# VH-VL binders against p0dw94, part 44

Target 1, 243 residues: p0dw94
Amino acid sequence: PAGTPAGAGASAGIGSDTGSNASEDSDMFPTIVFGDTVIERKEYVAALKAQHGAARLYFRQTYGVDPAEDGWDKAHDGEVPCRWLASRAIDELRRRHAAYLIGVDLGQVADDSYASIVARMEAVNSGNAELKSDGGIVYGRTGFDIDSYLSYELSALKNAYTGDESNPGMSLSDDEVRRYYDEHDWTKDGVDGKTPLDEVRGNVKAQMRSERYDELVSQRAEAIDVTDLPWDALYRFTAGRLG
Short names: E, the ipSAE of ESMFold2; O, the ipSAE of OpenDDE; V2, 0.75 times the mean of E and O plus 0.25 times the DockQ between their complexes.

## First folded at step 17 (VH-VL; framework fv_ucenprubart)

Design b4 (at its last look DockQ between E and O 0.79; V2 from the best seeds 0.00; counts 0 for: pae E 2.7 > 2)
Fold by ESMFold2, look of step 17:
Structure b4 (fold): chain C 243 residues (1-243), chain A 119 residues (1-119), chain B 108 residues (1-108)
Amino acid sequence: as target 1 above (243 residues)
Amino acid sequence: QVQLVQSGAEVKKPGASVKVSCKASGYTFTSNYYMHWVRQAPGQGLEWMGLINPSKDFTWYAQKFQGRVTMTRDTSTSTVYMELSSLRSEDTAVYYCARGRLFSYFDYWGQGTLVTVSS
Amino acid sequence: EIVLTQSPDFQSVTPKEKVTITCQASQSIRSYLLWYQQKPDQSPKLLIKKASQSFSGVPSRFSGSGSGTDFTLTINSLEAEDAATYYCHQSFSLPPYTFGGGTKVEIK
């Protein structure tokens, strides 16, 4: 969580996504495939926007420069900000697609494609609209946008995984729990030292399960081979959006 | 140069336990690599038994072995151990350790350890 | 659990002839299929990853193909040193990882 570069000074952000607008020229977005799943332009652009601040922070801390001021195409010890950002965006998508692939393995979703996620979101939104028009009660989300639906569905996938002890890493032995507790701070307000394990066992287990799930997602993401992507074309697309 | 060296052959009685070691060298032991155990009964195919992540204190065992298998590690010696209890004659097999990430191939294998269970 | 079914169990093949081994998965594993070679009294060795990518040092006579549920390992001109048992293995699912039953290839 670094501060927003715009809060400290002027910055150039990611341009608006106009690829689906009939009045816009088509972008040079290359065909990107994770295994057999096509990566759509919209999901890539969203990942760029999400990683924009991280790129500015990284280059400030590492090289003392701000790409929004000094340019996104200038190399610093072999690292080019727009290429760093592109790689980071791909890594973010790898992590998301990895979580969905674990869901595929458990029979929770059919595939990891962006189109499939959008279709499920639209089905949920249509169901909620019909329920409301029939006089029924709709709790929570009246309608999802894609970002809120992704957040909702990813949380549901994680909760389903961590709530089933038969899943890898979710059956925790007493020894494992004790070791984890010993390695971490469980201090409470007004108390010197750690809260006894007997009083926080549930919280310790939940944190262990969450971290182990995140490790499995990370391992799945690393297995998504991106070596043969059209990186030069992707870099050009990314540089064009950072102007 | 990655190398996995396993402990020597063992002969055991039914009901006993066996502990097989796998010493790793040539890479950072506490990394993102898991150590898997795979066994092969005489004249039979390969059977995955479980895994351990030496750095994350993470283990997962095949359901068939749950309750009978325990995998541990010693980071000071870069060694993984697999202990199988309540041995039966059908546990007679060559036991291999194999290095790999999850969702990926096994790139290096130990030489195998023959465990014979007979009365 | 994803079941891998290899065929045939056994082949006796004249040197220089083509060997074809198939592996069928009970569910789609996309391209996450591996092939291992095991010679008598040796540990398995990786030949093919991602269904069709040769591992380092593997002779060009070995090739893999397929995706989804149906996969093939081909030895396009059998050499004497290729007498071994061949296993398919999938890396798509969460553990347990699974292997095919093996295909033993002998020189006729």
Scores: ipSAE 0.440, ipTM 0.724, lowest interface PAE 2.7, mean pLDDT 86
Fold by OpenDDE, look of step 17:
Structure b4 (fold): chain C 243 residues (1-243), chain A 119 residues (1-119), chain B 108 residues (1-108)
Amino acid sequence: as target 1 above (243 residues)
Amino acid sequence: QVQLVQSGAEVKKPGASVKVSCKASGYTFTSNYYMHWVRQAPGQGLEWMGLINPSKDFTWYAQKFQGRVTMTRDTSTSTVYMELSSLRSEDTAVYYCARGRLFSYFDYWGQGTLVTVSS
Amino acid sequence: EIVLTQSPDFQSVTPKEKVTITCQASQSIRSYLLWYQQKPDQSPKLLIKKASQSFSGVPSRFSGSGSGTDFTLTINSLEAEDAATYYCHQSFSLPPYTFGGGTKVEIK
């Protein structure tokens, strides 16, 4: 007896912006501002999508429930999945904007606005298309979507920051490096024991710089005040996007 | 209540080193707060020297003091240390520890430590 | 490095008079200017955050204003206890953090 393949449960994804007539009020994205930067609906929705899986996992692990099945507006021990997701999305945006603001401080990018990011993406895509048309070799992705571009550009910003010892926090003393080395395990596959510092010094420094950068981003993200955001409106909007 | 208590006044000769301590209490020492060091020469303004994250042992020094200043922490005693080497007469100042987050304000200050560098 | 230029360096003011101190930044720091008060032989104390928000316990006679590069601290009616040096400070950008040169306010 051929076991009928269990139907792939339609992953209730975040609804696409296609205008089904849900009540006009639930579809209005509230005005959200990070300091002087307005958060666009598109970037918020993208952040929701990015955090959607994490939200489901969290509630599954914590409460044994899947919000996609049980509902996103149902409270579990005082936590509401749609609110949790909205909060995580905002946190992700804070981190992203914080990283860009660091880049702005260093003159790496002009501003942290979503529009400027999109413009840069388009410029890169256009340039790559032109190069390709001219018979040039485009190394890497020939075309970015916004998510891939964000990942690319943020990585580039980090690499540029951590690759320059003159940048704040990127100068490391020998004592700091030694201390960090002593506090961590540096093992190579197939080698018994801790690898001597002289053999891993570059890796140690790279890891230190990476962690310092991440800390800076984290601290700057925390400095973005979100207490006065229209959270209720944001929750309603979020709930409306969650099937 | 949050308190920052610094070590007592120091008199040093040129070329010597000084180590000032700042003991923190009234909050979780390894929390998301940094300790900053700010000095003030007699009759002069405030000068930021650097910072340390007590939790991560992350330090950041102002360029002017780079190579001469070392900030350390002892988590067991909730104490931050600032050591300044190769002392000069110009290093005569009151040295303050101050609690604060990055990209934010200093909310609590130590009482200050006078360091006098004299031949 | 962001340079903060404070003016004036010194003011001698009669009690109950209005005091105005200015701070100019070499580049925009948006609204992320801080004001500190330091009395003689004391540690600095935070007065104003985010250019215009009073810190807890600060008397209402103290107010801050400004955005971008130009900021002002105002003491609406000077009290004897307000004799101090005032510093503008910024922590908006990456370190190093910088202070203004200070304004000493004395009572006539």
Scores: ipSAE 0.645, ipTM 0.832, lowest interface PAE 0.7, mean pLDDT 91
ESMFold2 (binder alone), look of step 17: mean pLDDT 92; pTM 0.923

Design b5 (at its last look DockQ between E and O 0.42; V2 from the best seeds 0.00; counts 0 for: pae O 2.8 > 2)
Fold by OpenDDE, look of step 17:
Structure b5 (fold): chain C 243 residues (1-243), chain A 119 residues (1-119), chain B 108 residues (1-108)
Amino acid sequence: as target 1 above (243 residues)
Amino acid sequence: QVQLVQSGAEVKKPGASVKVSCKASGYTFTSSYYMHWVRQAPGQGLEWMGLINPSKDFTWYAQKFQGRVTMTRDTSTSTVYMELSSLRSEDTAVYYCARARLFSYFDYWGQGTLVTVSS
Amino acid sequence: EIVLTQSPDFQSVTPKEKVTITCQASQSIRSYLLWYQQKPDQSPKLLIKKASQSFSGVPSRFSGSGSGTDFTLTINSLEAEDAATYYCHQSFSLPPYTFGGGTKVEIK
């Protein structure tokens, strides 16, 4: 007896920004600002989408419920899924903008605004298209969407930051490196024991720099005050976007 | 009330190390506050040396002191330490610990610790 | 690194006179300039935050102004107790944090 494949339950996704008409006050994206940078609806919605799965997983693991089935506005032990998701989305945006602000401080990028990011993406896409048309070889992605571009550019910023020892926190003393080495396991596959420091020094430093950078971004993100955001309006907006 | 109490004055020879302590009280030590170290040579201005996040043991040193300065914390005693090695006469200064949120202002200062480096 | 240039280095002022101290940043720090007061043998104390906001307990005769790169601390009607060194400071950018060179204000 051929077991009927269990129907792929339609993952209640975040509603597409299709401009349907007159729905109620709940559909208006509130004005939210990170310092001097206005957060656009598009980037917020993208952040919601990015965190949607995490939210479902969290509530499933914590409370044994799936917000997609039980409702995003239902409270569980004081936590509301749509609010939790909104908060996570804001946190993601804080981290992103923090990374860009670090880049701005170092002159790596001019601006952290979503519009500026999109403009840079378009410039890169156009340049690649031109190169392709001229018979040039475009290494890597020939065209970015905004999400892939964000990932690309943020990685590039990190690499540029961590690749320059003159950047704050990127200078490592021998003592720091040794201490870090001693505190971590540096095993190679197929080799018994800890690999000598001299053989892994570059990797140790790279990992240290990466972690320091991430910590810097996290700290900078924390410094972005979001206490005065219109959270209620944001929650309503978020709830309205959740199917 | 928030208080930062530093260790007493130190006299050191060139090449030696000094470790200054700063005990924090009146607030949650592992909260969002960072501890900074700022020094002031006699008759000179203020110079930022570095910071430590007591919660995460994250440190950031000024380049000038990189390799010579080590900031540590003891969460059990709510104490931050600043160790400066390879001391020179130019390191003679009053050393201050100061509390601040990241990208914010110093709201509380220690009383300062005079470190004298003399042959 | 943001360099803060403070002027003047020294002022000798008669009581009740107006004191003006300037601080210039090498790049824009928006409104994120701080002013500290340090009296002899004391730790620095915060006077002004965000270029123009007085800290709690600061006398009204102290005021700050400016944005971008140019900032001013003003003491309206100097009191004897205001004899101190004043420092501008920024924490807007990534470390290192920098201070101005200081302005020593003495009473004539």
Scores: ipSAE 0.136, ipTM 0.673, lowest interface PAE 2.8, mean pLDDT 89
Fold by ESMFold2, look of step 17:
Structure b5 (fold): chain C 243 residues (1-243), chain A 119 residues (1-119), chain B 108 residues (1-108)
Amino acid sequence: as target 1 above (243 residues)
Amino acid sequence: QVQLVQSGAEVKKPGASVKVSCKASGYTFTSSYYMHWVRQAPGQGLEWMGLINPSKDFTWYAQKFQGRVTMTRDTSTSTVYMELSSLRSEDTAVYYCARARLFSYFDYWGQGTLVTVSS
Amino acid sequence: EIVLTQSPDFQSVTPKEKVTITCQASQSIRSYLLWYQQKPDQSPKLLIKKASQSFSGVPSRFSGSGSGTDFTLTINSLEAEDAATYYCHQSFSLPPYTFGGGTKVEIK
């Protein structure tokens, strides 16, 4: 995804912090809002951790440096690793919140807030604990952590969307399926040449629906405007977390 | 710089089909922008008909027009087409093409194409 | 699918007076509400996005407010060139292209 280094002009504002200690500003998580939803510190920090390896790989491949060794604040041809990482974390949160907003529209979840997701996870975990205490048997699931619950719930939202052809984009015409099939290779083991459409129609449709869902999520994520976030404050917070 | 230029006015009889074109210029036709069709009957409001993604084989029609509308594109001429079949007098309207990213506002509109359905 | 209900359908207003137009959604669209102006023989033009954010070049007399299901477009001091039809549009609930029925504003 093309990260826009939003706030490059706002970097000049670093010197405008006249009444506060600079260390206090770098320790404070700024207010971040996606549309109507407040982004919590914990979900942002988790996104940074999840994208940390991607940032190291990018800077190694692009500049021959490793931010974990050379520092996260050092610019390389105008790119600063902590700012790159912050932008990437925000983009990943945009995608997650976008997927949840589709679920809100379908009435599957109340909102896209991190607090609401945690509350649902805790309710499920408590229900399983209560079942065990009453002598019921709960196989294979001792409880979710937030990362496993997010993966579970996001997959469930996607499956619910793509599995209902009344959902926008999920009703596929014969012409659309044929055109998609023609544009892709449908080689199958044990079949020489391109497998006939009639034999792979279900697979073609499933792949089309999955790709269309991912496009809907991507487009809804782009509609979450992050241009006017307090980027300088977010960059300072991020730099403080990385060392 | 962005321009959407539509084909000229048409007069049709009930039961016929009409195919309206919309030629785009001033931006990358196969980009993240979708082409939408919106119609407006005389003295009436705006009615969204559907969209096409010129970059991918993705169309999405409003329920009211499902089965009667077909949207296609020709990337070599940067042109989108909307075909409406089984025309009735109630289909008399100005038909607009309009550009938008999905979940976003319409930023550029064609000049409109008057389609008149009369016996 | 979602319905947007505009009120009033028609309003005749003395120049320099305040115009208020409402749009009600049949379910929450949070802040994903837009307002368009359509002058006679022209295509619609965006005025307000995200319920309350003025689009570039829109006169300051136009403002928007609301969230959830209830939204308002206000013209604080009507000018002659503001005689037009105004439409709300929601961009949240799929398909995100529902329009209100329109409000025609004319000079009294």
Scores: ipSAE 0.479, ipTM 0.759, lowest interface PAE 2.7, mean pLDDT 86
ESMFold2 (binder alone), look of step 17: mean pLDDT 90; pTM 0.905

Design b6 (at its last look DockQ between E and O 0.75; V2 from the best seeds 0.00; counts 0 for: pae E 2.3 > 2)
Fold by ESMFold2, look of step 17:
Structure b6 (fold): chain C 243 residues (1-243), chain A 119 residues (1-119), chain B 108 residues (1-108)
Amino acid sequence: as target 1 above (243 residues)
Amino acid sequence: QVQLVQSGAEVKKPGASVKVSCKASGYTFTSSYYMHWVRQAPGQGLEWMGLINPSWDSTWYAQKFQGRVTMTRDTSTSTVYMELSSLRSEDTAVYYCARGRLFSYFDYWGQGTLVTVSS
Amino acid sequence: EIVLTQSPDFQSVTPKEKVTITCQASQSIRSYLLWYQQKPDQSPKLLIKKASKSFSGVPSRFSGSGSGTDFTLTINSLEAEDAATYYCHQSFSLPPYTFGGGTKVEIK
């Protein structure tokens, strides 16, 4: 979130999908499918919004332009900001759906569909509302919006995977741990030189498992073939949301 | 451009071990690609044996080969090795290394190494 | 572990006729099925990915179909150079990986 300009205004043009409303219509949103899973308009629009700042940063750093000021349709050395943003949004959806598919393979969730994720979030929120009601009058917001629920559930999926030694990549030998420790700096203020492995062994293992999980997710995301998507229609939809 | 070159044919007696090498070139060896080992007995089908991640130096073996197979790598020579111990006559096969990302196809294969186990 | 069952084990087919090979997965692999061709004394070569998408340079007489658990490779007009063994392979699961048992196709 650090790099997203607060006064840019272009994020306001991406749409109003800030809540838990899964039924809003696609204006001209093409049919997008990742394998067997339909990608909903709302999840795509949310991904555009989430990547909006990254697009502005990229074009500012690379070309000295801000798409929010100079336009999202103008090419800069063959790169068009709205197409760059659309591709980035699809890549982030691939990563999310990939993480859910690993969870499906291991019986941790039923499927990777946006509708299923929203349904689970709503069930959790209903349970939280019941707890709040049992405590009498409660003022203020409780529960998840879709962005916070996705972060919560993706973290839970990762923790469930990395916490089970029987999962591929999660069983670490002493030699692997020692090699990883030797290849990295583990210094700390209260320790002269490198912190001894026995003091940081848990942290070393956790970092190794996290990196291996992230790579597995990345590889599964790459296996979601997007070459045959209706890219022209998706680019037009994206440009319309930004302009 | 990518090339996987395996070591030459071997003849072994039952109970011995064999170590087959696969030298990779034309790509970054310590990358997101895994090296798989697949064998094929004469007149038989393809059998996946396991894989190694050269970046993590981590392995996954098919259950049938657990305890008999060891896969290693040497990043300085961009080479992976597959060692199969306690050889039996049914281990007579062509052994292939094959490159691939997880959840994807094998895009490059070695030429194969014939291992004959004969008394 | 996902088991792939190919049928038939063997076909002897008159040139120019259609060859049909089936592959059945023990559980859904969606469209993550691959077909390989292997000629004698050669490494396998990819023909079809994603159940039905031809790999680069593969002749148009090769086609794949199916999804879920039931898949088919078709050679619409068999050529002499197509005499080979054909294997299905799934790319859906985490390791371990699996192949079908193979289908040997010969020219009559």
Scores: ipSAE 0.461, ipTM 0.740, lowest interface PAE 2.3, mean pLDDT 86
Fold by OpenDDE, look of step 17:
Structure b6 (fold): chain C 243 residues (1-243), chain A 119 residues (1-119), chain B 108 residues (1-108)
Amino acid sequence: as target 1 above (243 residues)
Amino acid sequence: QVQLVQSGAEVKKPGASVKVSCKASGYTFTSSYYMHWVRQAPGQGLEWMGLINPSWDSTWYAQKFQGRVTMTRDTSTSTVYMELSSLRSEDTAVYYCARGRLFSYFDYWGQGTLVTVSS
Amino acid sequence: EIVLTQSPDFQSVTPKEKVTITCQASQSIRSYLLWYQQKPDQSPKLLIKKASKSFSGVPSRFSGSGSGTDFTLTINSLEAEDAATYYCHQSFSLPPYTFGGGTKVEIK
């Protein structure tokens, strides 16, 4: 008897903007500003989507509950899933904007606004389309959506930063590299034991620079003050998008 | 309580080097905080010299002091050092260490160290 | 490098008067301007963070305002203890950090 495959439970996703008549008040995205940069609704919703799985996992691991089943507004030991998710989304946005602000400092991008990012994406897409039409070879993705473009551009910013030893934290002494090497396991597939430093020096440096960059971004993100955000309104908005 | 205690006043001749210490206490020395050095010539304003990350032993110097300034740390004693070489009369100043996170503010300062460069 | 220009360099004021100090940045630093107070023979102390937020323990008579390139420190009703030099400072960008030239406030 062929066991009927258990129906893939409809993952209660974040509702699309084509929303049904939920109460007009719950659908209004509050004004959120990071310094002088306005956070757009689309940007926030995308961040929510990105963190949605993490939120579910967290509550499952911590409290043994799935907010998608038990409710996003139910408190567990003082933590509310929708609020937790909202906070994580804001933190993600802080990190993103922090990375862009570092890029701004270096003249890599003009500003950290969502509109500017979209404009750059469109420019890249248009350029690629034109090249293709002219019989040119487009290496890589022929077209970006906003999420893929963000990933691409942020990686590019990181690579540009970490690739220049003149940038803060990117100059590494031999002693630092040696210390870091000694503190970590460096194994190569098929080779028993720790790979000699001389064979992995480049990888060691790359990892060090990557970690330093991430810490830099984290510090910049923390400098973005979010204490005065309209959190209650944001929580309501978030809750309205969940379930 | 966080405290930054600097070494005492120094008198140096032109061309000499000076090494000022800043001992930190009351917090985790290798945390996310950087140590900055700021100097102030007599009757003049504040001038940022550079920073050190005590955790990474990474430094960044203002261009004006590049090649003459060396910042180091001793994690065992939670002490940061600032060495300035090839001293000139213009280097006569009070030198401050200051704790701060990047992209943030200096929350604690040392008491300052007067360095006098005279013939 | 971001240049901060303070005005005025010096101000002599009568107690209880209002003091206004300006700081202009060579480029936008958004709201990430700091104000420090330095009394004679003392280390600088943080007064205002993020252009308008008072640091802990700072009297309410001190206030900061501004965004972008133009900032103002205001002392509402100057007290004798407020005789000091005030510096604007920016840490918005990657290093180097910069200070304004300072404004010395003296009591008449």
Scores: ipSAE 0.777, ipTM 0.892, lowest interface PAE 0.6, mean pLDDT 92
ESMFold2 (binder alone), look of step 17: mean pLDDT 92; pTM 0.926

